Miniprotein binders against Protein ANTHESIS PROMOTING FACTOR 1 (APRF1). Designs and how they scored, part 30

Target 1, 330 residues: Protein ANTHESIS PROMOTING FACTOR 1 (APRF1), of Arabidopsis thaliana (Mouse-ear cress) (q9lyk6)
Amino acid sequence: MSLTELDDGLVRRMAMGAVFSDFGGKIHSVGFHRTDDLLVTSSEDDSLRLFDIANAKQLKITYHKKHGTDRVCFTHHPSSLICSSRYNLESTGESLRYLSMYDNRILRYFKGHKDRVVSLCMSPINDSFMSGSLDRSVRLWDLRVNACQGILHLRGRPAVAYDQQGLVFAIAMEGGAVKLFDSRCYDKGPFDTFLVGGDTAEVNDIKFSNDGKSMLLTTTNNNIYVLDAYRGEKKCGFSLEPSQGTPIEATFTPDGKYVLSGSGDGTLHAWNIENPSEVARWENNIGVVSCLKWAPRRAMFVAASTVLTFWIPNDGESPAPADPPTDQQQ
Key: E = the ipSAE of ESMFold2; O = the ipSAE of OpenDDE; V2 = 0.75 times the mean of E and O plus 0.25 times the DockQ between their complexes.

## First folded at step 10 (miniprotein)

Design p1 (from n42 with E37Q E73T; at its last look DockQ between E and O 0.73; V2 from the best seeds 0.00; counts 0 for: pae E 7.1 > 1.5, pTM E .785 < .8, off the site)
Fold by OpenDDE base, look of step 10:
Structure p1 (fold): chain B 330 residues (1-330), chain A 81 residues (1-81)
Amino acid sequence: as target 1 above (330 residues)
Amino acid sequence: SEKEIRITIKVPPEKAQEILRKILELAEKYGAYVWIQFEDGKVTIYITVIGSEEAIERFIEELEKLAKEEGVTLEVEIHEE
């Protein structure tokens, strides 16, 4: 099915197609490969797992007991990952690892963060990647070099993202500030700054739409904001139930028309952002979904808690839209 | 009225680590944002300071003092936004 065919009806027909429940704890991070039908997961059991998303099959599992596993993303190579560490950060400084899933080798350590990495993203066009840490820094790296290429010292919890064109990256920080940088000349500082929400807003995650026209911000209070990536104006926003310290993840569809998110009540939601309305709600029995991403080239998303689920269009009749809550005028 | 200034500092490689630490501490004191770029053994620091004119002047003075104490010449460029 061509990615061009996402409509409200298709989104409503999304259903759980596969379930993986053999995780030894919470899934911290999920990542798709950009071109190959691959998914990687990182979980509390210190494992990285590789999945074939076309066949809904686990391909490989590796354990990383020395460093643990936290944030994970693919590099451009389908067998090579960047993974952040959970353990021994202060003693080793080995906060990030470039590793091969093929031969289970660490190819490179990236040292410098002094606390947990909470945001990790790969450049879509080169071997650069960025990390944000609770040490109040963002670091720029190159897979080919051990030395850090750049450090931004900031306040609060950082979130980092590249646009899909690799031209711009965004850093969200304390006060709901989102700074945009030209990836080619980030040394010149941010070329734009957006303020989102109130002065107390902390951004948990930031993403660009595939077309680079929109940004998706998720706050620690489970507010979702869709912003115009050029103007910083709020296009729409959604509020979800609190998740008692478990961060939720929101995702764009590949076409940028829909946003999906977990909620603190364990439900999944989908919204049309062109006409801001909830188009689907799913009761989920896997608990609070901490990881949620749409596949880059498929009518598929994954939702993860302690369980990994694959969602695909069901061939059955779309469940009737839930009636909007009747405003009982008392 | 708050002003925003951007300061570019080129740091000599010989004392870069110690100077960087102190600059970061200074920046934190003033709530400044600091970007450090590493290229070919060169260290460039970009500092964005937001504050009153007096606060910015004090920051610059403390930076100059720091440079003097460390016995280094910092190439400092100040850009007003």
Scores: ipSAE 0.041, ipTM 0.497, lowest interface PAE 2.9, mean pLDDT 87
Fold by ESMFold2, look of step 10:
Structure p1 (fold): chain B 330 residues (1-330), chain A 81 residues (1-81)
Amino acid sequence: as target 1 above (330 residues)
Amino acid sequence: SEKEIRITIKVPPEKAQEILRKILELAEKYGAYVWIQFEDGKVTIYITVIGSEEAIERFIEELEKLAKEEGVTLEVEIHEE
């Protein structure tokens, strides 16, 4: 089960553990399975890699030279993924693939996007998913059919997210606006619009806390905002060094009480959002972190650049054993 | 002051691509957002426009002209955002 009772001390004691450094380029995306102890990565080396997070082991690697790999997430099945394409979009239109890592087969193509997908989110409750693309559209899909179920055309770089109960989805668009939709009645249009006043920078990413009470927004200027998910009121905000060319990712802890983020200067940061304060700052040795996610049900997060690192608490009389290279404990 | 409106257009599926192309051209000019739903062989286009009252009126006028030329129905809903 997910950890809901983290405290400042445990967060401060997080330290780099297992390290995977055999990627042939930048890691573009990481995703945890919602319930199983699995992580998937997509990389500039055109690989998809599956990891056992309980045992810190790489389980599978596949290479996808025709399409490359960009955004990736699990479906509900532990061996099934949705992966966006980097190459051959113009010639094939095969912008999204439903993949089995069990037998390395493409189960379905989702055609339509004309440019890179930059945001991808699986519904937590059914076989629907959303994709946002630099072609200035958001598309809704169903895993069981090839046909797109809905298309939103907008301005700006889209970011998409479902709340953890699947009742609401959010779409960020130009001007810092976030539109909220009833997931069963999206044809009625958005039922609300949230604005973070004073910042109109393009939104990179949206996440909902597990309890559905908070939204986490990250902007292209590396501003991080935590909003009340019901009314859109800003709870707190943080500013970090921007990174040109490397998106900064922020993540909630499973209890929704902490936010972690990378920074353009290569550091990692953690804040308590109930009593806003920085509780930890880590100087790490993997450069600017492009992917940062806390595991849904463990005291663990991953941070990635060209290297994938697993972070766990350094508790007790000695740290947990780690494969070489060792974690960054003193 | 700035207003937000939502417009609904039901289109016959065989005309949807051409009508959508023209709507997207208008939407780009006015910064409007366009949502398309495919259900039971029907195509519905939803448009959201945010702007000054004058810009919205011009958008609606151009859209009504397009709708009349193509024989499609507009349904307008006003939101105060």
Scores: ipSAE 0.040, ipTM 0.509, lowest interface PAE 7.1, mean pLDDT 83
ESMFold2 (binder alone), look of step 10: mean pLDDT 76; pTM 0.703

Design p2 (from n42 with E39T H79E; at its last look DockQ between E and O 0.01; V2 from the best seeds 0.00; counts 0 for: pae E 9.4 > 1.5, pTM E .769 < .8, off the site)
Fold by ESMFold2, look of step 10:
Structure p2 (fold): chain B 330 residues (1-330), chain A 81 residues (1-81)
Amino acid sequence: as target 1 above (330 residues)
Amino acid sequence: SEKEIRITIKVPPEKAQEILRKILELAEKYGAYVWIEFTDGKVTIYITVIGSEEAIERFIEELEKLAKEEGVELEVEIEEE
């Protein structure tokens, strides 16, 4: 299914549709395939799970006891993933795995990071990807080779993102600094730097809008900033209730006109960023949402905590705090 | 008044980890950025420093001392601010 345009009304009518509650712990990461109707999750229960988002069906579960699962994203192939490790990093350096969900096989290990990977981003145009780690480094990789293609040592917690054309990437670090790089000439250093937040703020996550005009930043002190992507001018900002031990994720809608986020009080929020205002607020029963992403090509988003929820428009009905009974799907 | 320099160090793979560690300690002092490339069995360390002429001169002096101690060659490229 394709989406031609979102408006305030449709965003307000988003409501919880499907619920998956059989995870054995917190969901660490969710990721959509760029073009196919697929979602992958990683979880504290050491699972990777593949979902068909068009039919709201779980397709496959694999368990990864030796390494666990942490950050996950698709490659360009719909059954291939990159997954970061939670266990055995120091002894083996096996921080990242290239996996096939089709036949449950590890295709390659990418060794080197000495601490947990906290940011992972696949290039939209080729077989390159980036990883940011608590070892205070960002690494550039190519799926076709074992060896790391580049390492950037930096200060603080890194966050990485490619723009939608894959020609520019951004790296965020402590102090609210975001550095922009030419992806073909990263050895020449950043060509620009944007500053956001105060001295104590660390950017936790970076996303580019699909049109490449806006950049969405979330911070470890629970602020959200929307910047003009290549001028660095702040378009708007929002503050959220703090949460301890649970990073808050924000997401663009596919048209780049809305931002959604969780909050430390367990609510979900949506803002119109062209005419800055909160257009929707949802109280929900799944606790503090740590994973939140809008699907690339559908009027749908997922919100996750220890459960995974799919949200779709509820035609003719506004979102409500009341929770009518939902049939179990286990 | 501020200048930017880029320094390239080609290292033998067996020395790369120790040289990197020392370079990172020095880079912290001067706020320099360090990037490592592993390509075709080669290890190349790129360093970018932005600062006053005096700060850059001091950094280069310390880096040259490190390079002599480790037996590696530096290539320094200066870009006008």
Scores: ipSAE 0.011, ipTM 0.443, lowest interface PAE 9.4, mean pLDDT 82
Fold by OpenDDE base, look of step 10:
Structure p2 (fold): chain B 330 residues (1-330), chain A 81 residues (1-81)
Amino acid sequence: as target 1 above (330 residues)
Amino acid sequence: SEKEIRITIKVPPEKAQEILRKILELAEKYGAYVWIEFTDGKVTIYITVIGSEEAIERFIEELEKLAKEEGVELEVEIEEE
């Protein structure tokens, strides 16, 4: 299906279309498959759940009681996931798992992180993936190999992202610093470093827009920054209500024109980033939204707390403006 | 030495919810992975357990006890990895 062109009107028409409330706790992470109409969730109940987003249906559930579930993402294969662990990290070192939802098995463990993985991303072009941990390291991996391919030692809480071409990855760290690396020669260090001035908060998340022109940075203080991916200049920034103990997630639309985010007050916001303005605000009765992503190929986003919600354009006919009563002059 | 086993359990649909709840309790106790498949009204549960031989034996015994308590015959297939 062609991505419906997003405009301010379409974004304003987004409404909750499906609700899943059978989670045994907070949803920690959500991920879309790149090409297939699939969503995966990770929650506090130690479960991963697979959803068909075309039909709004739960397909499969798995519980990981030994390791728990934290960050999750798809690989290139629609049945294969990478998941980070919550439990037994110190004793086992099994901080990341590669698993098959088709075979119902763990395919590989990736050992090396000494603390919780807080950022996880798959390369868009190959079987490489990257993780950032509270152990102040970023590790580069290959799905095919147990051994870590590379280690970067950093300061503060890392956030990691690939660009859509898989040529560049970004690491955001303490002090609002974003370092850019060439994926092919990251051992030479960053080729560029951006500094987001005025914010000393740790970075919670970083994302590239699909066109690779923008980066989205979210701090632990619920500040959102849109940066030029080439120059590092701040295009716009938004401040949201604080959310004690619950990091919020922000997301680009697939076209890179809009940013959506949760807030500490439980509201959802959408901004046009070309002409920086809030275009929509939704009151959400599900609490603080910790996970928020737009679907890669649909006019759809998901918002998750302890409840998972699917948002789609409301086809509601704008009530035709009532024709003004024709004053029949007698 | 740790051993890994995989258990496949076919569960009658009418008992699936209760059996699943109890399996999840066992899984928590033994640190197991549980996969649940719903196909054509049938529920299949896949369990992976990693532990000592003694821990695995205890898990199987508790699973058999669970089956007996629920009045169901579990079709159990065990794969050793």
Scores: ipSAE 0.693, ipTM 0.896, lowest interface PAE 0.5, mean pLDDT 90
ESMFold2 (binder alone), look of step 10: mean pLDDT 77; pTM 0.719

Design p3 (from n42 with G31N I50F; at its last look DockQ between E and O 0.77; V2 from the best seeds 0.00; counts 0 for: pae E 4.4 > 1.5, pTM E .795 < .8)
Fold by OpenDDE base, look of step 10:
Structure p3 (fold): chain B 330 residues (1-330), chain A 81 residues (1-81)
Amino acid sequence: as target 1 above (330 residues)
Amino acid sequence: SEKEIRITIKVPPEKAQEILRKILELAEKYNAYVWIEFEDGKVTIYITVFGSEEAIERFIEELEKLAKEEGVELEVEIHEE
């Protein structure tokens, strides 16, 4: 069954289908695998958890008490993760780890950041990844090599994202500046710079829509901005309730038509961005949602605080995953 | 020279939570990573311990003591690298 085209009616029908409450603290990060029905979480209890999202099952947990766990993402391999550290950064320099959930091993450490990693993104097309740190740097890495491939010094808190084509990456920094780089020649500097006017808050997160036409910015003041990825113009913006130090996450739907976000009052919101309007609001009993992502290939999103929740349409059937985009043979 | 030891532990499901809690307490004292796998009601715990031979021996002794205190027989497999 094709991914049922998301419409306002379907978004309004989203409801909590599964709940996981066995976390020993706040969930810091969630990540989906691109093609497989897998979710990974990172939490304050120093654990990474792997979930089967098709069956709503926890598959595996790993505890990293020495390093802790902070930001997490999948690599291209469904059993391999990148995770940032919370502890012993100064003594070990081991700010990032590449690990196998299949082999139960740490495969590689990436050293270089001097402070907490606050943004982590895998290239969609190769084994490269980027990290942004409170040390005011962005580092470019290759999973195959211990040495840092590139370093960018910035001002303020960095947020990093690749487009889905892996051709462009964006760095958001202090003053509402978004810099765009060619992934193949980033050493030449940014090819474009956008300024998000009117908000002096630091950028908490940046994302591209799957079509690469839009960017989603979330500020530390819980403002959300949808930007044109080519022109940098603001398409729409939303303001949410303050969350007193808990960053909220916003997400695109896979089709790029909707944005979802948590709020400081514990509510969840969905907006149509083509015709900017709130299409849904959910009262959530799990507190302030710090992690929120839509599944790449399903009518499903996850919302996480100290509790992980799966949301699906109320008609009880999670639509079958979309067929992979047919590579148009040129 | 630091050794790496991998330990595989099969745990009775009914005791898995308590045993895991105690293993995690041990892992905080030692340079250890802990994995837990859930399969068909079975719980398997994997532990990777880094340290001196003496430190690893102490860890194993504490693990054996833990098993005794919980009144469980743990199926323990040790792999030396």
Scores: ipSAE 0.630, ipTM 0.879, lowest interface PAE 0.5, mean pLDDT 90
Fold by ESMFold2, look of step 10:
Structure p3 (fold): chain B 330 residues (1-330), chain A 81 residues (1-81)
Amino acid sequence: as target 1 above (330 residues)
Amino acid sequence: SEKEIRITIKVPPEKAQEILRKILELAEKYNAYVWIEFEDGKVTIYITVFGSEEAIERFIEELEKLAKEEGVELEVEIHEE
């Protein structure tokens, strides 16, 4: 694997490469393995699919007809996953599955959530993970044991994330509140609370930059915020065209200098957040992108709708420059 | 009571899509996970089925009929919980 220097020029040169169009419905989530060149997808066709991103090849598919697939992430082992259930939850209570793509086995069910899991995050340093559910709780788990390790009750729809060091986690909830916890003593309550000024919409996703200095929030009213992770102050924000019930995902580049996002009009956008400006805007023909993530260790990102696309730097052409902003920053 | 079995099916790549479609149609009636592995131009299908002895026996019978019709080899490993 290789990592290249990212700058405005390279970001502008990103272009669609490989395309996978054999999904039987929308792709619900995508996730990269932290270190290996692997990607996993979940889809309306009840599949989890494992891809080799270095060679752009589909390696394995599993179909989960009983529960479907919704949220998915890797554990630290390159062939094991955590996946949330989409249906038959009431009859089974089996809201989360730990599975091996190597052994073709369901290794463990994690039971306890009373409603769908909407946010899922693996610890970057150990076998812990968190799940946020529409039952208004966040649960903490350990892959090695069946029992839930902790429950946090909250208001609204939760979004959860670990920082890159895994010693702090964040929970966003109703009213634009973001609470920070020490992972080792979360039962003492949050050690800090941030409020996203000027917007009370539900936060549907949180990400930390790799350097731990920034948080990226996306909201159900199609706003993107970059906050300082130390103080919670807004560094910049962007508003996007509304989508019809499809959440918009945003992502940091690995160096934390750029943010990419889809938009309800089907375009993709990239912004430089160190020198605030829109760097690139791409027209594309796969419709509204609902899953968008930059690979942790490569100059590539994936964008998905009902189709999965891999984007890599183009040798000869940059995408069309972005339109100038109407205002300097929104 | 509840049992788990695992089944391996080796398929010719040219038949893989049709055989997979039929297996998925069959699996909808059962608590089954269907795994497909792609390796060096080969396609292998694995099936894990959970259920009562009766449900599993019915699944195996239907799958054996499908395998015979398609001319495909079938391996069965039984693993109980």
Scores: ipSAE 0.274, ipTM 0.717, lowest interface PAE 4.4, mean pLDDT 84
ESMFold2 (binder alone), look of step 10: mean pLDDT 77; pTM 0.724

Design p4 (from n42 with V34I T48V; at its last look DockQ between E and O 0.59; V2 from the best seeds 0.00; counts 0 for: pae E 5.0 > 1.5, pTM E .768 < .8)
Fold by ESMFold2, look of step 10:
Structure p4 (fold): chain B 330 residues (1-330), chain A 81 residues (1-81)
Amino acid sequence: as target 1 above (330 residues)
Amino acid sequence: SEKEIRITIKVPPEKAQEILRKILELAEKYGAYIWIEFEDGKVTIYIVVIGSEEAIERFIEELEKLAKEEGVELEVEIHEE
């Protein structure tokens, strides 16, 4: 049974629905829960915020005044998060926090990184996660244990990702190199290395498609590449307008057939990657979008700058924006 | 040596912004964590402080002064470990 709920027409009809503008600064990262209708954000205002995406409601906010907030992702539990620290890394070593937003507790600190964490990825199958840091290491962790389970040393700024089945993880680095590891035997070293020929810019983000057949890379020279995950060959690439000092995020749709991205000129773009062509372009008024993710199980995506926006198909309906109560500080 | 204290504050919506601002100032001083829930137009603030018995006593004293000034009630629990 071929699922055709996402096609060029639906993608073109995506429009801004709900808007949340009470953040006290830029949103640093966003993440969806894999199965539940939940979104978490981290922000320059030191907040983590939990949203119900089905009802477009802010459910909970927490402020972390000692460490701030930087990277964030869900664990498998709908109220449990991993968050990286922005401040006081040198004095505490507390670079990563495991927390419950249901119990309002810091459950565990993960110490070891000596510099800011820039990439964070939860295993799709178990309680393991990975963090990549400007200290030129990737660390592997288990939610149940304080001690680091493994350390991989590399050159450059790491970007890390698990494939969606959890069998493989990838580490991207400068020089257009992507190294692939067996998740259960990573101490044997990478089993493959891919090169994106003709581009040596540093990779700032990597993602796998849900079926594991494709990888999506964004680079510091404002290019997006879709690679075959089996052979590492380039399927297609797209160029973006430069973004001064702000990495641009790109995202697959759940079926892996489309890629969306922001651009340095403040526009949003969508491309069909099976027949490479731009399907949609949106001019928007929230500035340069730094966080962009399509929801895992819905025809919706979120785009964020200093404002969080939910985008849903506009089938001739004009929904009212769902603005949250204002209680933010700047 | 360190204790965890948890405080719940239910705040009238019209006072929420000012009270939150003052609580965030205090949280910065003591390294507190603050959780805020929004339900049916109501605002509930949960505050967690981890520290020495002396630091927690000072935090409670300052928070109680704030609560009296703003006319809100506190629910305080002290947990070990």
Scores: ipSAE 0.173, ipTM 0.665, lowest interface PAE 5.0, mean pLDDT 83
Fold by OpenDDE base, look of step 10:
Structure p4 (fold): chain B 330 residues (1-330), chain A 81 residues (1-81)
Amino acid sequence: as target 1 above (330 residues)
Amino acid sequence: SEKEIRITIKVPPEKAQEILRKILELAEKYGAYIWIEFEDGKVTIYIVVIGSEEAIERFIEELEKLAKEEGVELEVEIHEE
């Protein structure tokens, strides 16, 4: 089945297809490679793990006992990762690392954050990436350069995301404020600011839909908001059970039609956002899901707690990867 | 001056779990990085140790001791960088 055929029926048929339970603690972060069938995880056991999602196979583990592992994402290269540190931040300043899973090397350290990185994202179009930290700053980086390219001082806990075109990035911060920046001229400040009214909770995570038309906000009180990315208006919102000490993650489907999220009661939920309604609910025995992402090119999502799970349609056929969008604009 | 040493270890599958646990403990002690690759039931462990010559020598000695205690012969390749 091509990624283009997501409907309510398919979403309801999603079921757990693979389970990995050998983690030495909570999974903090998961990330897909954009084009390759690869997943990376970061966990409390100070490990990064690489998975083949096509075959549901663990490929590699790396342990970083000196720095620990926190947030992780792929670069454009399938063997190269960016990972934030948990330990020795004050002494070393080595809050972010660029890693090669092929060469088994740390390629670069990015120094500057004074506290834990809580948000990390790669530009979809170039070697730039962005980090948000509890030090109340967002930093812009280039993989090729040790020096920080830009710093934004903010209030509260930052959450950062690029749009899929890499033209805009959003920063969510205290008071439900979402600021939009032009990636090419962010030094001029935000070109737009949205206020999500009615929720005083901090934003835990922000994402853009693949079409760039919607933003997904998850708050620390487990409220989910889908916003119009151009107008900032709330399209829909969902409230989930609270999860003490465990932030939940929500994700778009690749088509932007559905949102999935964990809940404080250990359930998983899926909603149709065009006609706001819950289309599926799953009971799972893995506890509160702290990481949840849909695969870029597959009818598949992953849900992680202390256990990593792969979810696929119950018809037993692993959907073929969708062909990369042909850039028809040449 | 700190030296970087890279060690490649081929681990027998039947002992891989126990040896890995002990290597992780050793790595934590010395601040080493560990990379583990899984291929067709084979486990290859890559260790990167950064430290003084004396610290690295001690690490190798403890690794050899571990191999002896487990009753396994480890295929070890050492690369100096």
Scores: ipSAE 0.686, ipTM 0.891, lowest interface PAE 0.5, mean pLDDT 89
ESMFold2 (binder alone), look of step 10: mean pLDDT 75; pTM 0.687

